# VH-VL binders against p53630: the designs that were tried, part 35

Target 1, 237 residues: p53630
Amino acid sequence: MNSKSQQQEQQPIVFVTGTDTDVGKTFVSTLLVHKWKAAYWKPVQTGIESDQGDSETLKNFKIAASTWQPPIFTPTYALQKPLSPLQAMEYEPNVDIRLLDFVVPEEWSAENPLVVEGAGGVCVPITRKLEITTDLIKHLIETSGHPVYVVVVARSGLGTLNHTLLTWNHLCDNGLRSHLFGVILNGEPNEGNVQALKKFGVNIMAQVAQCTTAHDQDMELHELPSVESLMTQQDVE
Below, E stands for the ipSAE of ESMFold2; O stands for the ipSAE of OpenDDE; V2 stands for 0.75 times the mean of E and O plus 0.25 times the DockQ between their complexes.

## First folded at step 14 (VH-VL; framework fv_guselkumab)

Design k1 (at its last look DockQ between E and O 0.74; V2 from the best seeds 0.81)
Fold by OpenDDE, look of step 14:
Structure k1 (fold): chain C 237 residues (1-237), chain A 120 residues (1-120), chain B 111 residues (1-111)
Amino acid sequence: as target 1 above (237 residues)
Amino acid sequence: EVQLVQSGAEVKKPGESLKISCKGSGYSFTSYWIGWVRQMPGKGLEWMGIIYPGDDDTRYSPSFQGQVTISADKSISTAYLQWSSLKASDTAMYYCARLGKWDDWLFDYWGQGTLVTVSS
Amino acid sequence: QSVLTQPPSVSGAPGQRVTISCTGSSSNIGMGWDVHWYQQLPGTAPKLLIYGNSNRPSGVPDRFSGSKSGTSASLAITGLQSEDEADYYCQSYDSSLSGSVFGGGTKLTVL
């Protein structure tokens, strides 16, 4: 009966990473989850001693225009200290994060896209072997059996060019160019930075900002590309 | 088969309270929004509000905010619309309707309606 | 008045084609929100007729079709039949009102 349910066979996994911590990954993930009517999974959560976790944040984030109730899957690892996973494990000697432990949640039926939120930036170490977020992305590509794509969240303002380009180039150099959907810039609109990044071949998906009116949020949601359009673009490139 | 069955017609006086019901069947009641729509005699459809029985998230039309209360009892798959004090202007047909899961704000199934008459 | 504007009435003879317009604005249809259509036969509850601008649910004949362009939507009925006599409502979401909105309804008379 539902038009969107007819496209179940090709739903992707979209990994949301960032140029750094606190760039708005959870916020952007929330927007994407609602835009795409997607499920959500954060494989590694740190800082549970001091905050409710990003899964709860996403769950409680209400968008007036959205009636979507996202399936949220439990993190594979939840660590106490608000540190990188590697550092957080120093306080939990019995925890040993391994890439092989990251399996796409069984509860995900692939009826909708799966948004996967990473911890920090692409070079954040997540295992005692010094494997990084990029390695986790590669692991999902190799093991999930689903199309996997990457969205990079970056700040929109001053200083973002260097961090965005370093992140983008890092992912490209690691063989993930064909998996990159693009960059979402979070903050006050900055057309200069958008144009500069485009000159370097970076695909800018959208500009978004927090603390907007309901109307503005609706506009932002509509400005985000559909997952279908993004997948189509990747097939052409 | 998805069905929404509403309570019977009501005849009330101004100032009286009223609670009408909508029972859902044939689907997971806690997984879909239920909304209420008013239709005054000879007039069009007016959205009143919606509730998600899974967590009781409730949203009202600005025109109906504070005028009615929408609730749900998931144990019996029933949604409610209630007035604390009815007015003659509340005379109307009231429909409950389910929101589709994948389409934005789609009312895919409707109840048969409950006629509420408020007169002195 | 209703946020979405419909003609109050349309008429046609059996076998003819009729069109019902639904005019919105930049805060609803023009923003990209989907338009749905409902049929309400005399003395009955509304029934879903078209969803997602142009999709027909199971049981709805193909002589019913929906379209959307710019800030407006349209319902077309071909091969008009006597049983098509009913009220028709368009519906969408309005971002400025943060709520679902209906058209004023169109009474279709089959001559």
Scores: ipSAE 0.874, ipTM 0.934, lowest interface PAE 0.7, mean pLDDT 95
Fold by ESMFold2, look of step 14:
Structure k1 (fold): chain C 237 residues (1-237), chain A 120 residues (1-120), chain B 111 residues (1-111)
Amino acid sequence: as target 1 above (237 residues)
Amino acid sequence: EVQLVQSGAEVKKPGESLKISCKGSGYSFTSYWIGWVRQMPGKGLEWMGIIYPGDDDTRYSPSFQGQVTISADKSISTAYLQWSSLKASDTAMYYCARLGKWDDWLFDYWGQGTLVTVSS
Amino acid sequence: QSVLTQPPSVSGAPGQRVTISCTGSSSNIGMGWDVHWYQQLPGTAPKLLIYGNSNRPSGVPDRFSGSKSGTSASLAITGLQSEDEADYYCQSYDSSLSGSVFGGGTKLTVL
């Protein structure tokens, strides 16, 4: 029974970016995909010479409370070297990434949200014209025909105030404030950092940590906000 | 339209092996979890495990982990429940059921049941 | 003993209303996981009756309704008919067991 298609008028795209590589974007994307019963797309995957990639990592991460089987779409570009897309193209000169190539997969039925995971952080260069992840987000806003929102994944601990504020302010300065759902902190809970970021006006959506028990993973999944509540919050901001 | 048809009743002795089947039709077999539920005589329902035939992801109830094997053959749209060595306490009705797509852990369609009787 | 507690039996006269309770814990219903209900007519397999706490699948009469509050759920049946005589099971996901749990079942007798 597909009661969700009756609830949603124009399903959103939610772009998951981070303050850096390896801050937990794929783990957070996995939680969001299961919470929202969403599809998943990693538009640009690098490092495939030594790694199966983030799509396979998400596919293999099991959450016991969820029986959702997400549609997982093939990356538009998959590059060999574990570098930024721009740098990886130096080792594959026949590849020329252009923003216009990033078309939302037509296989997406749009009966559920689409989670799109970025490569690295918001300033990571993607094209030879030095267009960055933020430009990809803007491209999807302009061309997808769907509402587009952004989630920022950041470490919960050491150094996060600086990295999170830089990322948050960059997105706001680029006109994306009305698209920001907020920040998800990943790692050991740190109330001091949460409160400090809130004082700067950063919206903290959730605090998660990759856990070894199914019970803790279930709790983290349950505590995440619904996509509907986040969209409602943005309607007044 | 959606149907789950189970294999027929079984009468076995303790120590014998057994494999019972559940054939799905009227839907894409590889796109839905299918699970097994035990009902002991005069008792309620107990979840045993589920399998996703699309990738063979299999999850067992702690009470049944290591006691049974759940498998699927997607080429014939059939799920299986099997014992390597039956006990008298395995005497029960066994149901297969499909999980719904949009609601976690929802058993939306059920097979007719397979009665397994284990006695000396 | 079942993780989800149901009364062993309930009864009502034709045309009356009955309620079947399903009491869980903080690891299942109380954590916020959905409750589903199944009807098992005598000699038959279970059939989905209510899903997602309160939704009726096609073909289930509107005299069946479900609700959830706190750690408990409830199935209400109005306008009782003899055909409603069956066993009723609630079911939820349980995080401590990492799997599905059923209530012990409630035998409904129509007097």
Scores: ipSAE 0.794, ipTM 0.908, lowest interface PAE 0.8, mean pLDDT 92
ESMFold2 (binder alone), look of step 14: mean pLDDT 94; pTM 0.952

Design k2 (at its last look DockQ between E and O 0.79; V2 from the best seeds 0.81)
Fold by OpenDDE, look of step 14:
Structure k2 (fold): chain C 237 residues (1-237), chain A 120 residues (1-120), chain B 111 residues (1-111)
Amino acid sequence: as target 1 above (237 residues)
Amino acid sequence: EVQLVQSGAEVKKPGESLKISCKGSGYSFTSYWIGWVRQMPGKGLEWMGIIYPGDDDTRYSPSFQGQVTISADKSISTAYLQWSSLKASDTAMYYCARLGKWDDWLFDYWGQGTLVTVSS
Amino acid sequence: QSVLTQPPSVSGAPGQRVTISCTGSSSNIGAGWDVHWYQQLPGTAPKLLIYGNSNRPSGVPDRFSGSKSGTSASLAITGLQSEDEADYYCQSYDSSLTGSVFGGGTKLTVL
C-alpha cells in the first residue's frame, strides 16, 4: 500500500540551503525527510576526517512519531577538511569538483521526494571555477527533469533579518523566485522577526527548534507543511 | 503474497520463560517494521512494541518496556517476542503485524496469532 | 482504559447504515495523526479495513467508509450484511505516550 505516491505523478527535488553554516540545515532536512517520507542526498560532504557526516547524523536521528526509514544516498564528493568545498580541495589536489558530476542518484525511485542538502550558504564556492551553491541548484533544475524547489534555513533570533534577506534576495535575483518554497527559522520562536520578514515578501514555512521532549518533537514535525501544499501554493503564484 | 506466520499455542507455568516467533514472507523482511499486539481474553488490542529488522531499531510501549523483549533474525525473516518470567496475567493472544511503509503506524498485515496460556 | 474511546457495542438490521465513533484528544486525533480501522471477525486475527482516515485497501467493499474531524473519527457501514458482525478497532498515534494507541473496540451485531 502506497497512499502517498498516488497523489503525485512526479515527485519534487527540494534543495535545502542556509544563510550560513551551522544554522541547522541537517536538522531541518531530517524533519523534512520524515515529514515528506523523502529520500536524502548531500552531494558534497566536508570534514570527514573529524565528523561522521550529515548523512549518518540524519540516519541516526530518531523521531518517535515517524516510522519512516529514509533512503540515504552517498555523497558525490567527500572531503577530509572541515572547510568549504573549495578550501577543502586545497588539501586534496587530485579532487576537482565539477557541476556536471552532480547527477541525481539512480537509486532514487522518484516514488518519494528527494531532499538535497547543500553545503553552507548560497554563495559558498564548490568548484575551482568559483561556482557556488546557487549554480548547483540551477544545474539540478536544468538537468534532473524533476520539479526543483528551494528551502532556506535561517536562525530565528537576533541578526537573522539581514542574513535571511540577503539570501532570499540573492536567490530571487538569480531567477529562482518561482522555485522558493520558503524559509524555515530554526531556534527560539521570534514572532517579531517572522513579521518583519513577511513584510519583505519572504514566505515563512515554519519555526522549528531542537526539542528536549519527544512529545514536542512529534508535534513540531506534524506542524510542518506538506510537500503537496507547498507545490500547490507555487502553482497559484 | 505477504504473509506472517506465527508459532503455535503455548501452555506455561508462572516463572517460566517463553519465546514466540513470527515469520514473514512475500516481502523484503528487512525493509518493514514488525510489531507485536496483545489481546487479553475478551479484551481489546494493546500495542506492545515494534522492531525494524534492517538495523534492529526497537521501540516499546511504556506499558511493556522492560516486561518483554522484542528481537529479530533477518537471516530467517523471523521476529520474536520473549518473556524471562511469565505471569498468569500474561495469558493472552499475541499478534505480530507488519507496519506499512508509507503510512505511519499502519499495521497492514497481521499474523494468525499465538495463544499463550499461563496457569499453575 | 483505552486512550481512544469507542462505544462498546452497536447493532443494526441487514441493509441498514451503522456508524462507529472513535473519540480521541488533542494529543492524538486532534493533533492531526491519521486514524486506521481494523475488523476482527470472531475467532480470527484483526484485518486492516481503513487506513489514513478514509482509504480502503484492496478487497474492502465501498460500503465501508472512514472519516475524521476534530478530535474524532468515524467508521460508517452501509448496506449492513450478516458477515459484518465483528469487532472493530480504531487506531492512531499519541504524542503524549509516544506510541500507537487503539480504541477499546466496538462489537457490531447484525440483527
Scores: ipSAE 0.865, ipTM 0.931, lowest interface PAE 0.6, mean pLDDT 95
Fold by ESMFold2, look of step 14:
Structure k2 (fold): chain C 237 residues (1-237), chain A 120 residues (1-120), chain B 111 residues (1-111)
Amino acid sequence: as target 1 above (237 residues)
Amino acid sequence: EVQLVQSGAEVKKPGESLKISCKGSGYSFTSYWIGWVRQMPGKGLEWMGIIYPGDDDTRYSPSFQGQVTISADKSISTAYLQWSSLKASDTAMYYCARLGKWDDWLFDYWGQGTLVTVSS
Amino acid sequence: QSVLTQPPSVSGAPGQRVTISCTGSSSNIGAGWDVHWYQQLPGTAPKLLIYGNSNRPSGVPDRFSGSKSGTSASLAITGLQSEDEADYYCQSYDSSLTGSVFGGGTKLTVL
């Protein structure tokens, strides 16, 4: 029993990146996975010496309105130190991350969207060749055989105008404007920041707050746009 | 063919314990939620709770939280509903049902029901 | 009592059309949560009839249809047959109760 539109034949990959560490990428990824009934993949995870990782965080986050059980794929790389992937490799010199190693998991049936969560922000260095998260996004565009889109997670409060505009403009300057679904703001509502970002032409696709109650989580989930509506909007913009 | 086969009818006295079962076959048991639904005599359907046997994630209706225990044994593809102390008001038909994968809270296949009668 | 309100009974003659309403609130149907419908023939377990507001599973004839608008949903049965005599239940998710809710049920009698 699947409610998918037949007009969308090729299921998208949606890359979730952020303006910074700790802006709520995993919380937003969890909401999107449940809203879209998507699979989840964190291609490179760092900090596993002291943390179960973002895949376990997503697995354990319960949303009462949802009975979706996402396929959760093993990271291609999992590194010990809580540093950028480049820096973490200095503590594991036998690990050499290459962009070619990031192959969409074969277990993904492509019956539904795939949410891919990046490490840190768009300029985070991943490989010893100084390839960054943006290069990983481009790699997936070139090699996956699926449409690829990008969601930017940003905090709602102080500093977000600067960080969000830098991230947005960086992605646009790298030829990714046609791939951008938009920005999701995470935190206490701040209408001033929302309006300022809109004046710069940033698409604010949703505003959420990391919630503590099941009721609030249900409401956050309900208000998110469908992946189909975002793909339609992108085709005309 | 997806089948949910429940244990047979029970006649019990107030205060006794009871555990009824629901065995799933014809599908991957650990990949689907199983739920329990009560139907009191002459009344409608009431959702009691659901369990995901893959990781034992269990959710209860507020009306039944603390009143029953839902569990699963994935090695034998069986879900359970149990009471530690039955009341006469527990007299009802109890259905197990599988949830569909692609639609939230959809009960797509149902067991035949287990009639529980609690009387002095 | 019942969070989703259904008429207790409806009736119709063979070949005619009947409609069963399911009225909820802003915490369930009105919040946009899907409505599912189940048929319970006398002496049997419930069976899925309509899911996701309007979708028919395999084996359910197209004379059964569902719709949703605002805080309400509706099940329509056309070409009524004696075999349709059953109880019908709607179901949705309720955000205030953080769980599934059923309507009180509607007994359909075929005259």
Scores: ipSAE 0.776, ipTM 0.900, lowest interface PAE 0.8, mean pLDDT 92
ESMFold2 (binder alone), look of step 14: mean pLDDT 93; pTM 0.948

Design k3 (at its last look DockQ between E and O 0.59; V2 from the best seeds 0.77)
Fold by OpenDDE, look of step 14:
Structure k3 (fold): chain C 237 residues (1-237), chain A 120 residues (1-120), chain B 111 residues (1-111)
Amino acid sequence: as target 1 above (237 residues)
Amino acid sequence: EVQLVQSGAEVKKPGESLKISCKGSGYSFTSYWIGWVRQMPGKGLEWMGIIYPGDDDTRYSPSFQGQVTISADKSISTAYLQWSSLKASDTAMYYCARLGKWDDWLFDYWGQGTLVTVSS
Amino acid sequence: QSVLTQPPSVSGAPGQRVTISCTGSSSNIGAGWDVHWYQQLPGTAPKLLIYGNSNRPSGVPDRFSGSKSGTSASLAITGLQSEDEADYYCQSYDSSLSASVFGGGTKLTVL
């Protein structure tokens, strides 16, 4: 029985980016993967000399209420240094990341959405030609054959307004406005910032935070919008 | 066709150990959760726990945590429920059931049940 | 005693419509968790009857229907038949208990 897959003819690819590093992209991606019963792919992983990688982090993140076992696909590139991809490649002269190398994993059955986690923020360089995360998003839009949408992860607290608006406007200015699902704010709830961002036309999808109790985590998961509702909203706009 | 076949009825004394089995067929055993449900005589259904044979992730109901052990042998597509020391109150019908992949906590297929009787 | 509350028994004559209620709370049905229904014929294992609040698996007649609203769910049986005499259980998940939970069960008698 597969009641969920019967609702959509073509499942979307959702690119999760952030305003910066360490804003909680992996955490938010994990929540979305479980909420949407999605597959997961991080195309570029850095810092493998000192970190297990975000794929392993997601795999090991257990949500009490979730029985979903996410398909996780291997990064196209895994670099040693915990730096931006461009900088990390300086230590690996034989590695030359190219946008054309990023192909949606064949193992993805397209029966469920695909959550794609980006490295750092939207302006992070990922190639020696100084192509950035935004260019990777565009590449997926052009080549994947699937609907592609973007989720922006931002901090909820003080200082997030500038970074969030810069990121949002950057994506809009680059022709991705119609691909934006919205922003997920990660941290302690901040209604003031939520209202401020909304005044600028930013769609706030949710406020999330790492919870101390399983109950709170489960409730938070349910507060996230369904992928179907988000897609419907995009069709109306 | 998906099938869950459980081991036969058991008659035991208090203090004895017991391990009952549930063999899955007709599907990828390592790709689905399998769980156990207790039904005491004349009573309702009680969820006990689940296991994912793919990585042996095991979840217990708080009421059954530490009371039983759930395990699986993926090489023979079999899940187990075991007691180290049975009590008279463990007398019940025990069902294994598979969780559906796309629906939250859906028990889509059930075994025929194993009757466990514990008496002096 | 059960987290989900069902009437202990319901009855109806052949051809009639009967309804079985399943009342939960804000931590289970009200929290958005799906409700599933199972039929248990006398002396047999439970069988899936309704999943995802209102979906019928293959082989289940359309005279069985499920619905959910607020903190409660309901199973409706139209055109009641003698073979429908069984125990019926609703099931969901409770986030406060971190557990799958069943209703107490409802015995349906066909008069």
Scores: ipSAE 0.856, ipTM 0.928, lowest interface PAE 0.7, mean pLDDT 94
Fold by ESMFold2, look of step 14:
Order: sequence, then structure tokens, then C-alpha cells
Structure k3 (fold): chain C 237 residues (1-237), chain A 120 residues (1-120), chain B 111 residues (1-111)
Amino acid sequence: as target 1 above (237 residues)
Amino acid sequence: EVQLVQSGAEVKKPGESLKISCKGSGYSFTSYWIGWVRQMPGKGLEWMGIIYPGDDDTRYSPSFQGQVTISADKSISTAYLQWSSLKASDTAMYYCARLGKWDDWLFDYWGQGTLVTVSS
Amino acid sequence: QSVLTQPPSVSGAPGQRVTISCTGSSSNIGAGWDVHWYQQLPGTAPKLLIYGNSNRPSGVPDRFSGSKSGTSASLAITGLQSEDEADYYCQSYDSSLSASVFGGGTKLTVL
């Protein structure tokens, strides 16, 4: 009916990145997909010679409280070697990844949020022009026609202050502060690290356990913030 | 328009096998969970399990794990509940029900029920 | 003795208001899990009445309403009619059991 109604109608894209490889991006993406009843897209998958990939991992992850069946979209690029996309292309020389190839899947009905999972961390090189995950995020902001937000997944303990601050500050320095929903810490709770990050102005949106029983997974799912509350919080910052 | 039509009443003896059916129509059968709910005579409702016919993902209530088999044939939009060996305690009304897509564990449409009587 | 406790019966005269309680615990309603309600008319299958605590599907009149507070939920029926005579079940998810659960049911009698 009006411009505000049109803004509420548009569903967000939420890009999940991490402070490193293996920090739990796929686990966190799975929780968010079930909490928000979202669709899922991994734009670049590597290592398919020996791994079914993150889309299959998410598909097969069961959360007892959830009966949501997410739409899962095919990666734009799937490469054989378990390396960064840039390095994997050395083994597939006919593949030339271009940022312009990353178009939001047309099959996405936009009735619900889209969770997009990045490869590795924010500086992982994707193209032969040395464009990185941050450049992919900016590309989606510029071209998708949807609001785009970023969630950072980090370990809860060992080394996280340094790694999280580097990632957070990198994103802020690249003009993405107004797009940041926050950080999700994955692993055993560490209140000292949480409070230290908060003192630096990092928004900790949730803490989830690295090893979770079905009961704990249900509770973590339930207590995650809604996408609506995160969008409201971002508007007031 | 959504309709779940179940197979007819059954009278069985202990030890016999049984497979009852639930045919869905008026919606995309492979895009919704369908489940089974038992109601013993004079008792309340107990869900038994659910199946997603799109990929046959199947979940059983802990109380029914190993006691029944839930399956689906997506080519004829039909879900099944089956026993390999019936007991007198299996005497009950059995409903199939569809889960809503946007709400977890919401049984939004129900079949008419199949009465199963297992006489001693 | 179900996880969700409902009174076994309630009654009311035509035109009156009745409520049906559904008492849970910290592992289900108290944890914030949604409550759904079903109506089962005599000799018929259950039918969805209220979902997501308070939402009415199309065709359910607004004299039926649901609410949730603390560890309990409530179904209210105003303007009671003889056609409302039925069994009513609440349902919620229980994290301790990792399973959805139904209440024991409440038989509503219209006097």
C-alpha cells in the first residue's frame, strides 16, 4: 500500500561469513535457516571431489523442534579441490569465476529470507582478479534488489578476540557496518570473551554450543533472534 | 481443497500384518510432511511419526520407534502406516494428518480416520 | 497424566464464556514453544482450531481465541453454542522429550 509496506514486503538476504574456515558457518547457517524458515544458497563450493558440500550437510542436519524444509539452491560454482576458489581454479583452468555470475537464484520465491553462506572468511580470494568474499557481499548489496545483512561466525574461545575483531573491523572499514547483524559465537560458552568483544563495540547476537544434544539444539534454535528483530535493531543504529 | 482420504476399517487377529493408507489431494504431496496419530478407545491423541515424501525423511515418536513403519509412495500421493505383527493393544483409531509448511509441528489437515480392531 | 494437563471436562450454558486451560512446564510452553488447539466433534476427526498460540485459520469464528502466559495456555470460547460440544486438545513441542505432545483433552458440554 505505501513505501513502508513495500519495505516490510522485501525479504532480506543474510550473508553468513566467518573469522576462519571450520568455525561452524554451516552449523550456524542451518540454525538460522530453521529459525527464520529461510532458503539457503552456497554460491561457491569447493572440495567436491571428496565431499558432498555444505548444501548437503545443511539438508541432512535434523533439528527435532523444526519441521521446516528449506529450499536449497545449487551453487553457482562447484570446484573439485578443497582449496580457496582462486586456488581450486588452478586445477580447473576452464573455470573463470566472475563476480557478475553471482545472481540470486531465480527460484527463490522471496516469501522468506535467503541465507547465503560464504566460502571461508571475509578475505578468501574468489576470482583471478583477487576479489574476495567481502567483494561478493558488496556485489550482492549492489545488484540483488533486496536488503543485505551480514552475520559473522566465530569460535567462542581460543583466539577469538583477535580473529573476531580483525573480521569485524575489516567489514566496518569496508563500509558494511550498517549491514552487520552481529557475531554468533560457536563453541563452549566463554563469558569473558563475550564481554571483552562487547567492550570493543562488537554486537554478539547469540552464543551457540559447538557440541549440542537434541535438547540443546532445540533451545538454541528457539532463543536465536528473529530476522525482524535484527532488522529493527539495525535501523536504530 | 486439501483432502486426506484413508483406507477402510480393519478387523485383524494378533500376529497378522497390516498396512493402512492415506491419499493426499489438492496440494503438492511432496512438499509437506504427513504424519500418523493414534487415538486409543476413550483416550486422547498421540502422534506416531511423520514423513516428508519429497525425500522420505522419516521421524518417529520415541514411543513408536521400532513398532511401526511409516512410508510414502509419491507417485500416487499416498502415505502408509504398517505393522509387521499386530497386538491387541494396537486397537485404535489411526488418523493421518498433514503438517503446515510455515509452522513447526502444526497438523493443519486431517484424514477421516481408519479404525483398526485387533481381537484377542 | 499427559505432559500438557487439561481439565477432563468443562461446561457452560449457551451464550456463556468458557475457558479451557492447558498447563505445561518449563520444557514446553514455559520454554516459549507455540501452542496449537484442535477441536474433535463427536465421531469425527480432529480439526485445527487455533495455531501459533492465538491465530485462527479461515472459517474459525472470532468467538474462539487462544492465549499463552508463563507455562500455560488457554482457549476461550464466547457466545457458547450447542455445536461447540466437542473434545478440545492443546499441543506444544517439548524439548526434554524432543517431541511434540498433545494435552489429555477436555470434553466441553453445552448445558
Scores: ipSAE 0.790, ipTM 0.902, lowest interface PAE 0.7, mean pLDDT 92
ESMFold2 (binder alone), look of step 14: mean pLDDT 94; pTM 0.953

